# Designs tried in a protein design chat: VHH binders against FAS-associated factor 2 (Faf2). Part 26

Target 1, 346 residues: FAS-associated factor 2 (Faf2), of Rattus norvegicus (Rat) (q5bk32)
Amino acid sequence: MLPFRFTYYTILDIFRFALRFIRPDPRSRVTDPVGDIVSFMHSFEEKYGRAHPVFYQGTYSQALSDAKRELRFLLVYLHGDDHQDSDEFCRNALCAPEVISLINSRMLFWACSTNKPEGYRVSQALRENTYPFLAMIMLKDRRMTVVGRLEGLIQPDDLINQLTFIMDANQTYLVSERLEREERNQTQVLRQQQDEAYLASLRADQEKERKKREERERKRRKEEEVQQQKLAEERRRQNLQEEKERKLECLPPEPSPDDPDSVKIIFKLPNDSRVERRFHFSQSLTVIHDFLFSLKESPEKFQIEANFPRRVLPCVPSEEWPNPPTLQEAGLSHTEVLFVQDLTDE
Short names: E, the ipSAE of ESMFold2; O, the ipSAE of ESMFold2 at other seeds; V2, 0.75 times the mean of E and O plus 0.25 times the DockQ between their complexes.

## First folded at step 10 (VHH)

Design f6 (from e2, 19 letters changed; framework vhh_sonelokimab_d1; at its last look DockQ between E and O 0.55; V2 from the best seeds 0.59)
Fold by ESMFold2 at other seeds, look of step 10:
Formats: sequence, C-alpha cells, structure tokens
Structure f6 (fold): chain B 346 residues (1-346), chain A 124 residues (1-124)
Amino acid sequence: as target 1 above (346 residues)
Amino acid sequence: DVQLVESGGGLVQPGGSLRLSCAASGFTVSTYDVGWFRQAPGKEREFIGAISSEGGSTYYAVSEKGRFTISRDNSKNTLYLQMNSLRPEDTAVYYCAAWTIEHSGDTIYMYDYWGQGTLVTVSS
C-alpha cells in the first residue's frame, strides 16, 4: 500500500505512457521554443504584474550555454499552470523584492510553462515531481550539472536561504574554472608571443643567409671572369707562337754571299741585339717583316725604320700599300742597317 | 562528427540583400538544432535563428524583426540565411552552428559545433 502522493505519480506515469502509443503528446514537438518563453513572460506579467525577476529570453539550450560561458548559476523555473500552489508562489515568492534582487544579481533565470512544448521538453529532462519546481544548474567538474532542486510551495525568506545555500556550497567549482580559464588564456598569449619572436628570428636568419649567398655568387662570378681572362691570354700567346713558326717555314732561303743581287742587312732590335741576314733585291719588303717576326727576340708588333733619311719602310700589306715594294724599289743599298721599333703598346 | 561550412559573405550596400549558405554534414536532424549566429567587432555573439531539432521548424531570436529568413534545402543538406534591408549595424562575422543537449541524471551533456564564419560588411 503506497502513499497517495506516490501512487498518484505512478498511476499518472502509466497513463501517460499508454497515451503515447495512441495519441502523441502535442507538446513532444518543439516548434517555437523562443515563443514559448515569450508567451510565459507575457502571461506572467498579465497575472502577477511587471515587478518580477528578469526572464532569460531564449531557449533552455541557450540559457545553459550562456551560464556555462559566463560561469554563472542558472535558475530554472517550471510553471504548473493547473497546480493550485503556482499562483501563490509566483505572487508571494518570485515577486518578493528581496527574491527579485537575489535572482537578478546572482543568476540567470529561465522560466516556462510545462503546457508549452519547450517547457514540456525541459520537464521531461528534469523530471520534476511536483510544482512549483526550481532547479539550480551550473558548471561543475567541466559539465553542466543540476546542483539543487526545490519542489513545492516555499516562502520568500526560505527561498532566499535555500538558493544562497546551494550557491555557497558550489561556488568553489566556479572559482576553480575561472582560474583554469585564466591559466589557459595566459598560456595561449605566451605561445603567440613565442611564435612571433621565433618567426622574426627565422626571417632575420633567412636574410643573413640570402646576403651570404649573394656574396658567394658575386665572388664566384669574379673568379670565373679572372679564369676567362687567363684562358684568353693563353690562346693569344699560342696563336702568336704558331704564327711565328709558320712565317719561319715560309721564308725564302738566304742568298749566297756571292750573289750580286744580295743585300746584307744588319737589324738593330729594341733590346740592343743585332741580327744579320742576306736578302735578294727582288724580294718584297714583307720578307724582312716575316724574318723579324719569326725571331724569338722580336716585339709582337713592330715597325722597321731606315736612317738618312729617317723613314718607316712599308713592310706589311695595308690599304695604302696592298703590295709592299721590293728591296730594290725601296732604295736599299748592298749593305744596310735597319732599326726595329717596338709598337706593342700602340 | 558535425562539419559546417559557411559561404556567401561579402560587401553589400545599406538596404541591400544577401543570402548566406551553410553546408552541413554528420548530424541527425532530430538530434541537433542548426542555425545562425553573428558577432560584430567588440560585441558578444548574437543568436539570429535556427531550425529546431525535433520538428524541423524555424524559430528566431526575440530581437529579430523579420528581416531575416532561414530556409533549408534537404537535397543539398544546406541551410540558408536570407538577409534583407541590411544596415551598417548588421556588419559582423556570421556563423553557422549545430547544437544538442542530453540529460543523464543530474549531468547535462552539451554539444555544439561551429563553422569558421563568413564576414558580412554593410558599408557605413
């Protein structure tokens, strides 16, 4: 034999379960949860006046989210429209000035009728036993938690005492969470600062390496230019030597001293060396140039001068003299002294 | 895992219109509310409207004055926010979000998933 109060809830629960299979409860589908909250607020003001705690204007899930984010207590009121104690509670407890002050200063306040779909959904979740019903919810151990339930008619002084007791008993969890959030924020700020400093150092190191690469590349190009100059000078010297050997091989034979058309020429070189060679009066002056060019001691570029009168002999073909004259045509005598002038720097 | 990707943000002149899109995946429509929020620079995040988890019906913030309309294309699994008569105060980052609550005894498990947001600028 169970108490009437217990038997009443058990019988009602069985009846509601059976009706679910026949006629779905129209409150089961939440279609306008914000409208459910607003309609309760308007109904409350019409019945009990405008002096009341500030209602949270949003869904139950939004109220939970805001309480979690702001580390605040959430007071949930479920209104039983048909319960005989609802009017007295609203008029004498919720609208009491000290209760209004406590709720407005210490918590978020969400309220809805259980006859509306949003209120019914919360009723199914909180599973209240009677009305009036209040639940206190807050973040505890990283999860939103119902930390207090008040059921049945309660006087305003007792309501204040019980809400205060629940808050004081649980405030340490909110303080701990605030400290953890501050620590995480400081860690994130430090990491951002360290990352910025590291990136600045990396950019500086990259600039130093880029400048070093530019210097090494400049130095490498300079070395290549010097090597190119050395190779060019080597080729020039090889070409000169080959030309001297070719001219030596092409020289006509030296005439006999007995030849009546023989010309003995003594050449005075720039190094004060003297060389003698016989030529034929019929030979071109180019033979003189080719002979001197074939000598190891000769300058790379030179001209040949005679004295009395002082003149430069045309020994090399030019635009002015395409066919240099013979020794005879140049007026050379049977014995001659010619001077070789170094033109290498001209 | 719920994934939400917003698109359609940009620059618009006052009085203009803009439609934002949210491609959603990995949720059961009967389990999650899905909807739109915005956050202006230096201000708190503001709820705009959502589709309810149980019926698929739309609902809007108390402060919403009927300029915004939420719709859904089930064939593309895409939620839309149509914004009309835009004002400079509507300049904000707009977020698509999905959320659900499960009670187990006195413990309340809350799950929320957020997109990265899309910027809407209404010329001042």
Scores: ipSAE 0.650, ipTM 0.829, lowest interface PAE 0.9, mean pLDDT 84
Fold by ESMFold2, look of step 13:
Structure f6 (fold): chain B 346 residues (1-346), chain A 124 residues (1-124)
Amino acid sequence: as target 1 above (346 residues)
Amino acid sequence: DVQLVESGGGLVQPGGSLRLSCAASGFTVSTYDVGWFRQAPGKEREFIGAISSEGGSTYYAVSEKGRFTISRDNSKNTLYLQMNSLRPEDTAVYYCAAWTIEHSGDTIYMYDYWGQGTLVTVSS
């Protein structure tokens, strides 16, 4: 406690002046706007009961955003805690059953005390003149707009009439905006569907062109294979003719008929022709094969058979006969008839 | 000029944690609330929480159950959303936003700025 009154007031004056620069109006600092809404709701229920309009549970900016998005009226109530008419208005007007029904069915309802920072912020923005205070806000001509203000004590029937009048006077703007949003949405959906159909058609065209390119390439490849097969067959035929010529040039000379070791062999070919040639008993059976191979009329693949006894002569090297025997070792007579069997299909 | 860029989204298992970042430029504490929203497919965009204007404290949607924490690093001009005990129903695109309101007579001008969003998927 201070001993002098002058000193006390002087110190208090200094303190008040200093506090003004250190702590501006505490309501101007928004610290917990959701808490401000919830605290008003609790205070309202403690003082006036649980029968009341449904409070919007969120900040003023959120209420405005929801009203704009949903094309609804927003009713804003600013509560003056110290105003003599506030209790009567809350108890007798806001809590009247028909008022509750109107507010709950037709609008969003945001309420806050002007002694709380969020309520104070809205108060500074709406600049009300007295309490109780109501403002009606809606989307009008693309902007959120205060379309009605109600100030001072209002009986519940008058409140209903005034709110209804404000809504009726402004409903056309909301209807117009709803129609424009529906048209934009329908156009957007149609364009998205058209874009998706175009992209699907483009993908189908690209796949069709890809399949055409694949078919064209497949045909070209098939034609190249046929041509290569034709050329390969021609080369094979030419190589065979060259090999027949080489074998003809390498044949040992035909022995004289007077040679006691001479063997006269008559070959019966598959084309019903016959060919005669003399061989020497000391010669390998391979000379018989080489002679027959050198003939133009002989099959590409053949075997040589004797008939009495019937047997296939081993005229080429095989697993059973790595070194073909001589004519003598094979038991051939001085005159022999041998049959040439075509093996080309085997 | 406000610019907001989110990062840190991804795939996480139920019960896990994830930290989202929002790099802000042109941000001022005095007139803008800055915060987080999310939007699941086929649902409305949902408010999560924000830092109030005037350098205020954090606040959260009434439905928030305390699993999410918003913080700010002023040296990096970055806002964070720490999400704990994630559930499959938390799967959504998460947005950072800044917003403010200006009254001129009866006309109310509403400004909002949004990031591009970051996807959070909580599988299983």
Scores: ipSAE 0.640, ipTM 0.825, lowest interface PAE 0.9, mean pLDDT 84
ESMFold2, look of step 10: ipSAE 0.615; ipTM 0.805
ESMFold2 (binder alone), look of step 10: mean pLDDT 77; pTM 0.767
ESMFold2, look of step 12: ipSAE 0.595; ipTM 0.799
ESMFold2 (binder alone), look of step 12: mean pLDDT 78; pTM 0.772
ESMFold2 at other seeds, look of step 12: ipSAE 0.558; ipTM 0.769
ESMFold2 (binder alone), look of step 13: mean pLDDT 77; pTM 0.766
ESMFold2 at other seeds, look of step 13: ipSAE 0.564; ipTM 0.764

## First folded at step 12 (VHH; framework vhh_sonelokimab_d1)

Design g1x (from f6 with V29F; at its last look DockQ between E and O 0.37; V2 from the best seeds 0.43)
Fold by ESMFold2, look of step 12:
Structure g1x (fold): chain B 346 residues (1-346), chain A 124 residues (1-124)
Amino acid sequence: as target 1 above (346 residues)
Amino acid sequence: DVQLVESGGGLVQPGGSLRLSCAASGFTFSTYDVGWFRQAPGKEREFIGAISSEGGSTYYAVSEKGRFTISRDNSKNTLYLQMNSLRPEDTAVYYCAAWTIEHSGDTIYMYDYWGQGTLVTVSS
């Protein structure tokens, strides 16, 4: 009778058939939705010519969004590649000049093959019963709504009549929505003007507070700078006084009046006072500068001049005199009068 | 509460590049198509490109092919726009958006969310 092998494989064939319902349809994964629409457009032009309604070049969701935004009807065509009536519908109805004119002037037109993933997804949503399939979609009561469905082969005159009927029956909803949008726009303009005035006032207040903060910070920095300058000047005066004391302590002792190498020098200070001191001929002129620097009455910066010939004595190392000479090398006599010139303003 | 927040806008020289980010919160990011739009002064908002929720496929406005790249990172709820070879006419406020559509009989429910925008200026 039926062999066990034959019966066994037949049962497995039934299970293999059932497993096909579990496997995902490859069209359920939308991978290039714009490509699906462009592919249909190119296929349409190859088969039926370039005289056709303008195809919306975008996804189904974009077409819905644009139809809602523009308050236009959206005509959706689902193409059944394998259906016997598809070619006649495309050639005879969609390519008819009067149909082209109607669709181009009054609606957005989105079309796709149900063999492509984007078209298949729309087919799952619209649940057409047969081909050719058209759906008319528009904004109705604040929701996008399918307001007409045309299924099966239809001649161009009848197509025009049916599309016109659907649009005429539903045009009042679009007029109502346009009026409501005008009201909302007027309200939003008023609110935006009020918000702009408030934000401008707020920004002006923020700028005023920022300027106040910067003024307070500038005042604080000025006060800090003044205090730091006072402290620096106090430290400078203290350092100067300490240096004068150090120079006084480092001065060589005044030679005895009976020392044959003794030089008596009378200094004329800028305040017209006179100071006398004895030095040794072997001493560097720097001792003269150090002596005068150690005096409390001497200026902070000074130079020492001799009369006849009038000259500035090199008592401090300089570019011209890196190592100041001795009193003897400078040609000073046993008794000398020297003038102290104040350089403090320089 | 739904939020889309754009970032990364600014001033860039012609020929330069810029990467925009859009952080999403308050909805299941992975179930929405997400995309970029822009609005130049005095013009209508225009579509740049999008990336679908299913499979993560990208699609672009016909004229923008090759210069802009859209990507998404569902683990960070973030949408990106890489813009290269920028020109002065790319100056605009750039918006991110998320949307989904649900059919219930003849009623089509459209859910869409928009960011507040980030300014991109392409000029010397």
Scores: ipSAE 0.425, ipTM 0.617, lowest interface PAE 1.6, mean pLDDT 83
Fold by ESMFold2 at other seeds, look of step 12:
Structure g1x (fold): chain B 346 residues (1-346), chain A 124 residues (1-124)
Amino acid sequence: as target 1 above (346 residues)
Amino acid sequence: DVQLVESGGGLVQPGGSLRLSCAASGFTFSTYDVGWFRQAPGKEREFIGAISSEGGSTYYAVSEKGRFTISRDNSKNTLYLQMNSLRPEDTAVYYCAAWTIEHSGDTIYMYDYWGQGTLVTVSS
């Protein structure tokens, strides 16, 4: 409220004005506002009985907050303990069964004595002129608003009519606010769902990129493995060729045809070709294997057979023949035909 | 912007003491009533106590008599809650709040501000 302006002062007026700044009314100091409400409620029940409207148990601020949050009317009653009409109003109007039913069903009801600090603070805010005093408060145009004031003694039927008139004139504002809140709540839920869906989509995109990178790396590893296999096969073939050349260089010389200990051997290779070479009877059968191994056309793995009698010649060291015998010890004649069996795939 | 920031929460043993602070900014702290609330897991928020803007007097919820002391320092824009003889049932998130009501004619301007809370755990 606007400050009061002063014109034409006496010394006493100046002194009274100054005292307001130095010594304010003790009731303006709210020390136990919940206690003030509970105290009034107990005093009311002692004086007027237990049949009364349900009192809001809390401070004026809490009552206003609850009315705003719940979109309800708030009826405020300021009790003048010393006013001659207070007792009649409480007994005849507030405690009337039809008034109790109306207040309990349609509004929050906050009441306090103006002799208590909380009631006095509300009195200074509402600025009532006389008692009994009622104010109707509700959320109107986004502001808590006093939409009705009733001052002075009123009969219960008239009280019902006046309260109903005030509520009916203002109910549309509460309905509109309920609709707006429902729309905002639904929008917030949708926004949260959309935000969660966006984050899920982002995570799915990140997982797709991770899987693509894993697939590309897996393909690279497969390509490297294939290339390694090709290089290993090429090295194996090269090692084999070098071994063939090494064995060729170490072969003993072919004996002269005039040598009486010369053995002429005709080898029938798996490709039906024939290779002839002379050997010495004193030479180990390993020389036969080394000669055949050194041939370009020889299988990588082979065995050597004679036909009469049919037998496999022990031309390489084995568990059965650690030291292969000489051609003479193996029973070969001056002229032999031997068969080379391809064992490469066995 | 209006901000209420609680601090001083943490773990404390039963029978211990803890002092919570609430730093206020963005409004004229001295003209607001200020107070403390708490919310235990699975329970509704409950009022602890408050200190009025005028006179600086305190008032407390009936259930919390004697163990808690509320004070304010308007020069620091700070509200305090001193908690003594702590029990495991005092475990909760503690909120500070500030409120004021201004009547202008028939229009009622209500301002209330809330902190984000500070956790207090009372356990061995």
Scores: ipSAE 0.487, ipTM 0.687, lowest interface PAE 1.4, mean pLDDT 83
ESMFold2 (binder alone), look of step 12: mean pLDDT 80; pTM 0.788

Design g2x (from f6 with V29F D33E; at its last look DockQ between E and O 0.37; V2 from the best seeds 0.47)
Fold by ESMFold2, look of step 12:
Structure g2x (fold): chain B 346 residues (1-346), chain A 124 residues (1-124)
Amino acid sequence: as target 1 above (346 residues)
Amino acid sequence: DVQLVESGGGLVQPGGSLRLSCAASGFTFSTYEVGWFRQAPGKEREFIGAISSEGGSTYYAVSEKGRFTISRDNSKNTLYLQMNSLRPEDTAVYYCAAWTIEHSGDTIYMYDYWGQGTLVTVSS
């Protein structure tokens, strides 16, 4: 009586060896579900002809989704290739003109062989007992639900009666769901319209604030421009006053009244006041301009005129007179009256 | 929380190529069937193609005609759409989706999640 010996690793090796012999049903792996549907359709037409209900072209998942979305009945047919009643059912019932008309007008029709992976997967889910097999599926109480099952051979008139009964018993659930969807859609549209109106109001407020910012910036720029103009004018006045003081300090001394080269000039200013000063005949006419410019009461810009003959004296360098002449060269007498004209600035 | 986030959309010239990505989080990606949809302006959303759960096979809408390739990387929780020979008619918002179906008696539980979409524009 001699027992067998095993170790932990030996047991695991035996276990792994045994697992290699498990052979899952080839139909359990869905590899080409649309191909399974299309191949059934072609096989059906080959065996039973082209007069048949319209087949849904797509997977079981797609058919369920479309039925749910469109609130339609979905009729599922599982074909048992090996069952003796399958040919009679397809030829006699499914291809009957009144059955074709009912299925085409009232429902989506999905069909597949249970020997194909897609059909096998649906077979495992629906758990049919025999063939032919039909299931009616619809949205009921917010869930997709099998609401009818027909198993075994059935004649076309009985098939029509049974399918109609199932649909009539369940039609009110679809009507109720249609009404609820319409109400939800209308509520969603209203909320979207309210959201769009709110966004439009926000955009209008943003545009209003942008225009207020632009107005404030325009006013700020105008105030800054005015302030700069005032500062420039103040600086101009200061510069002018300093120039007048500098010219006053640079004036040549007034000649003695006894000097034979002395010229006494009486100036008539624009404000009708008079100013007298003696100059020397050898001095440039610029001395006259500098004297008048140094006076506090003188215009900012002026010209000097003599009468008899009437003429403007060139007291400032110009294009015509780069170097103004002396009093003697200008023909002034020992006593002169000169007029100061205010020149209007633009 | 479950999220599907599309990326890779944009402007492309006719005849060009574009690869879209969809990053998934908050659920066991490998157990869901995943796929791509698109919606052109003024049209209903249409199915492009999908990959079965557990890294299964790829299938496509009949109208797709072989220009698009869908792939899945379960290690990165990512779904891809390679689009070739693009035409102006391919201009649409492209959506990633994940779904699974569970039967319990006569009740069918349908779970689905959708991304926010990514815009693809093919301009002349």
Scores: ipSAE 0.537, ipTM 0.717, lowest interface PAE 1.2, mean pLDDT 84
Fold by ESMFold2 at other seeds, look of step 12:
Structure g2x (fold): chain B 346 residues (1-346), chain A 124 residues (1-124)
Amino acid sequence: as target 1 above (346 residues)
Amino acid sequence: DVQLVESGGGLVQPGGSLRLSCAASGFTFSTYEVGWFRQAPGKEREFIGAISSEGGSTYYAVSEKGRFTISRDNSKNTLYLQMNSLRPEDTAVYYCAAWTIEHSGDTIYMYDYWGQGTLVTVSS
């Protein structure tokens, strides 16, 4: 449904809803205004019989609203309970078959006694001069309008003629209003279609812009990820250099060449360079690995081989060698040539 | 200049009660009939009941089971709706409205005003 503040509500909408909920029913709740109409209907049937025009069972305001909404004539009868002509009119005119047929087929019929509050308020509004009193009301010139008044006793043939005359004289106003309502409805439908088309176009434009924003954000995110990877690689290289410097500082001192327990080792690196260093026979092979790791030209991962006999020296703790042996335990001679093999991945 | 402002809506437990108020300004409240409507989610607007301009005559929609009471205080320009034994199906936006009919000779002027509504939620 449309937002309440954007819709215009007319008196028709209010009274139409009220009529929908207040229906004649033996079990329906009774209110004072509707009760006045129902009371009159029951009194009428007791006094004059059940052959009568169909009474509108609702308030005067509801009857006006329904007549306006349906573009129908509303016949209002005000009953003077104490007037000498009321009984004759009801019996001879309202209950006449031709009158009943006319009223039932051509108009809404609202009736009430002027002794009841609802009937009295209508009496004050219509200001009748005598009874019986009838008023014909319909939508004319955009307003509900009394288009005929009949006062005093009227015979059934005269009543039919006068009601028919009033309706025929005013029917073109209802036809004109019917045409104007159709035109307004067509305009509202077209406006609604234009609004739907505009919203669809706007939604398409917003989706296009959203996709462009997502693409820009995706590119920016990828660029930041590449930069973070570059920074991580720089940090890794710095950490490696720091570790090499730490290992260099932690190396045991090189033994004197004159030390009888000294081992001179010549390392052949993968880049064909040679490095010499003396070690002590009592030192762990881990000292050899730490020395080679401290060199700038050493691979990040490497292994150390001796050739006579050919073997890989266990210079780092492993599952097979949890405590690497000393140079003595590994069988190294006082002068040894060892080969460094690169295990580093590209 | 005309304004109808509903208040008193909110969240309430099933079986509970609420009293709604509708404050009127910018017109002669005492000369208007006033009433309550509601609109539940996905449903048409529904008439609840109305009270006459003099404040003594009320009438209610047939579906109302005597759980709701309408009153007005013309000295405070206020319309009230007392709702008792509330059920989840009473969840709706509640609107007040005012209307009157004026006769000027043969011309009948019909006037109506509406509030913006107040939400009532009856939650399990």
Scores: ipSAE 0.470, ipTM 0.593, lowest interface PAE 1.2, mean pLDDT 82
ESMFold2 (binder alone), look of step 12: mean pLDDT 80; pTM 0.789

Design g3x (from f6 with V29F S52D; at its last look DockQ between E and O 0.34; V2 from the best seeds 0.41)
Fold by ESMFold2 at other seeds, look of step 12:
Structure g3x (fold): chain B 346 residues (1-346), chain A 124 residues (1-124)
Amino acid sequence: as target 1 above (346 residues)
Amino acid sequence: DVQLVESGGGLVQPGGSLRLSCAASGFTFSTYDVGWFRQAPGKEREFIGAIDSEGGSTYYAVSEKGRFTISRDNSKNTLYLQMNSLRPEDTAVYYCAAWTIEHSGDTIYMYDYWGQGTLVTVSS
């Protein structure tokens, strides 16, 4: 990388900038290329009348692009404003009804004066030798090609014959290109249809798998919930059994039948079974509750009733009975029958 | 590699303004005509306007006159589209393009390059 070379380009840029303020660039003219075509059409109608071929309203490059895309012939007319034959050609040839019909039905028609910037640019590209000038352009072998040139004054019958000859000689190239494009389009449509069908099938498969996963997760959650409830109930049952065993170990010994303070109590349980045990008159009623709780066959929650007179015995501490009475204080006889009521579901 | 990269698209409210840029590389930008096209959903691509390589003249689609301004900066290889008074129907993907035509005898060579597009959405 050369330092002198960089400096040279910078100095040149400054010089170019300075020259723009001293001498305007003539090529910087603001023009409207479509305006050049429209102004020609307006001038044409003023001089020759409104019966004429339909002018393409666009630039030369746009006309070429449309002719290529639509596979149409493009007829280009370059108007020499100062040429002695231009007026006769426009009046007698271009405006002839049969010429108008031919041009309108079979080709795109682009026309411009060579005195306008757009017309001048096309003149430099087509390099005509004299006026009036016509060029026929079409897609040939994948390239836009000038396939005919007509120069000089031409009568309407001869113009029709020459244009028809050029088109007939070259129509086969356009037919071939139309068929080739149709084949490519059919291939692309089939590929698109196959891609759309594949994507639809893929979406259906994804939805099916999503539903399957959702159902499996729902089933798993239900199974886990059931298992948790089973485990919780087993733990509760085990804890209750351990508590019953602890209460049994804490019971006072059963008194001898010979003890004058002995009370024999027969308990009638909710399952219609009965159990007997001796207690001391001096013992709290809580001993009765603890004995019954320690039994395998007893309910988890219960209350104890005497029938003569009918009453609920206060065998557990409560707000009404913070310290349950003794068997003697409760009025129990030396032999007693008590009933156990099941309260487990409460 | 030839590249045309659009930028400046996005969401804008109706009545707002937006400036799009198109950065060109891999070819001699100053010798090509350049322009803007757009394609609304479900519609064919439509021409907005162009600026030629010679003289800097501009050409606009008839319906877009007065709202849009096209300019180019050949020193930065960049094409611009200034959009004013935007409407919901201006919602589209905007493409820049560059093209040139060369005559060689009777053969006409047409070259064009296209960008990938930038989305402009006009909505409240």
Scores: ipSAE 0.454, ipTM 0.628, lowest interface PAE 1.4, mean pLDDT 83
Fold by ESMFold2, look of step 12:
Structure g3x (fold): chain B 346 residues (1-346), chain A 124 residues (1-124)
Amino acid sequence: as target 1 above (346 residues)
Amino acid sequence: DVQLVESGGGLVQPGGSLRLSCAASGFTFSTYDVGWFRQAPGKEREFIGAIDSEGGSTYYAVSEKGRFTISRDNSKNTLYLQMNSLRPEDTAVYYCAAWTIEHSGDTIYMYDYWGQGTLVTVSS
């Protein structure tokens, strides 16, 4: 359980803090641990050349973490600067091409001088008895474990044999852990893929519903628009009919044929029919328009033309003719033929 | 009781910058190594970089050198990650971690604490 684990680590933190006060060695205070590793690498190259195993460039703690995460062996070399065998080991064993190839291909390699604070800290942890010193570390039974120690001068072919033996004896632990991690990873990837597919399906369903809603709304708007157009057209027709009826009721009486001031007008409508009516010379030309408008066969919009001379009679008030003239003022004779021109489409 | 709490994540444009923080409590922060990890969708958690317990050297995964800067402030029990020149491939959940090591004979005990993570999304 994670709560119990958290309490355990708090107690250990206090213990580790107190332990540092008991043994104050200048080398126990690590201030630049990566610098210690880099300075060893520089010193190594100056003394022994650039042909060497690849050094891990990081702290011992980071090297352990990477070895655990990557399921690799970690080879740790502690260099005793003052030991008589250190130079021969570095020059003749570590720099041997076969050793370089083995270390570079099979393991992480961390190295430091025990005269540097980082190397000294590791020395206190690994407790070597003599130099040269090598330790092989790997994840074994869920714990990082020192699985081999090599102390003292060793020839390169013996070094290869010993390192290979240690790795072969412990390889099955790494294979088992690697298989377990792969199983967990594949299960987690599948779960993530299933979650992503589910979320994608939910988004698709939401988009479908949105589009259906928009389509239904669009249909309703179109239906409403069509209905409003139908109602507007019916209202227009009703208004026109009412206007025609009103004009018919307001027409002046037709003058007697005996009236000396009467004008007999024959109207030629657009459908080639003819309509006759008598008007009084004193009447406004608007009476002519109102008469023709009241006819069921008349266009909704029309103009009235006379010939000889050809002209449009001002029968309706306009900007040019606010007050239409009388029949007399328009110069109509006692008998006249007028033409009705359809303007409905204009 | 032990807490590592990340903050500062969010949405950022490509080429932008973010600064993540990790507040620690319930343990002696100054005695632990601390660092940053991230996990992109469908990938394994990967190491970004770390700082040693005594405010020493930082070290970074090779692929992240130059763009990311890690720092710590032991007086505030806080770890920081400055990320520059962000790319869409940097989209991930970013985790703060703290760890320490204890040797007992041939057994090496590694203790670690992990935060819950903060999401960083790099997209236009």
Scores: ipSAE 0.408, ipTM 0.578, lowest interface PAE 1.6, mean pLDDT 83
ESMFold2 (binder alone), look of step 12: mean pLDDT 80; pTM 0.789

